# VH-VL binders against Spectrin beta chain, non-erythrocytic 5 (SPTBN5), part 3

Target 1, 109 residues: Spectrin beta chain, non-erythrocytic 5 (SPTBN5), of Homo sapiens (Human) (q9nrc6r3533to3641)
Amino acid sequence: TPTMEGSLEFKQHLLPGGRQPSSSSWDSCRGNLQGSSLSLFLDERMAAEKVASIALLDLTGARCERLRGRHGRKHTFSLRLTSGAEILFAAPSEEQAESWWRALGSTAA

## First folded at step 4 (VH-VL)

Design S4 (from s3 with heavy chain D102T; framework fv_sutimlimab)
Fold by ESMFold2-Fast, scan of step 4:
Structure S4 (fold): chain C 109 residues (1-109), chain A 122 residues (1-122), chain B 109 residues (1-109)
Amino acid sequence: as target 1 above (109 residues)
Amino acid sequence: EVQLVESGGGLVKPGGSLRLSCAASGFTFSSYAMSWVRQAPGKGLEWVATISGSGGSTYYLDSVKGRFTISRDNSKNTLYLQMNSLRAEDTALYYCAREYYTFWSGYSFDYWGQGTLVTVSS
Amino acid sequence: QIVLTQSPATLSLSPGERATMSCTASQSVSSSYLHWYQQKPGKAPKLWIYGASSRATGVPSRFSGSGSGTDYTLTISSLQPEDFATYYCQQYGSSPPYTFGQGTKLEIK
């Protein structure tokens, strides 16, 4: 049963339907994977200034790809949802990125 | 089949305490952040507190910080709100609500309970 | 501390008429983060329109949402008796992170 938790950076790359967001930046979060659901817990600093709660992503039919340092960050992977939305993630290390990719790949299909 | 059922509301004097509960069913409770949203009689909606799915992060309305504590017991599928040092202005119907977030739609409340009434009066 | 102001406070209209109500934010918000809730007397609110324009499951096609920046509108093209309710708009980006408007009460005469 895939489970995983850790600190990540994330960036919205595509909105549902494949649209480009008008602005996009890397932000910090904590990811928590439980089966086919990925919860993103925004850090306390970000919560105080922008948002203060949780993200819940449904991984049914999602695709996860290792990017290995593309898109301006090291240790990156992408998550593409069935809606056409795409989120980029950066892990603190290559080992952690590989662990996320493996865990997400086993639950997303 | 998502259901949220609140309990624990009642009449309390200023300075008193109450503990609200929300029994959740029909979904994987630990996978969702949960919130309390209140509504004073005849007034609009006001967000009170949110807790992450794991319980590791909590967030509060400034006017309730230090007085209210949100918590959860994932083994019992139950959300709690401990309310201390209650004030007349805390009088409201308190709703348990499930958060739904996406990067593109932000935070919304996709399911709500029926609410439990808290009256703070002398 | 983004303030949402709804107008008018009360609408009194006949069945078959068009209802239009607005939500104005004190500063620009993303349309993706603007939502509308319907609340009938004695009942919990229901998520009605999310992301400014998307109807929630079960919401009739006579309801439409629009807007961007600071100005958002909810329209009901041909009022039915079951549309009697108070409608609330909601957004993010403040501390606390959730802001609701004061509501527009729709009374069908």
Scores: ipSAE 0.013, ipTM 0.568, lowest interface PAE 8.8, mean pLDDT 81

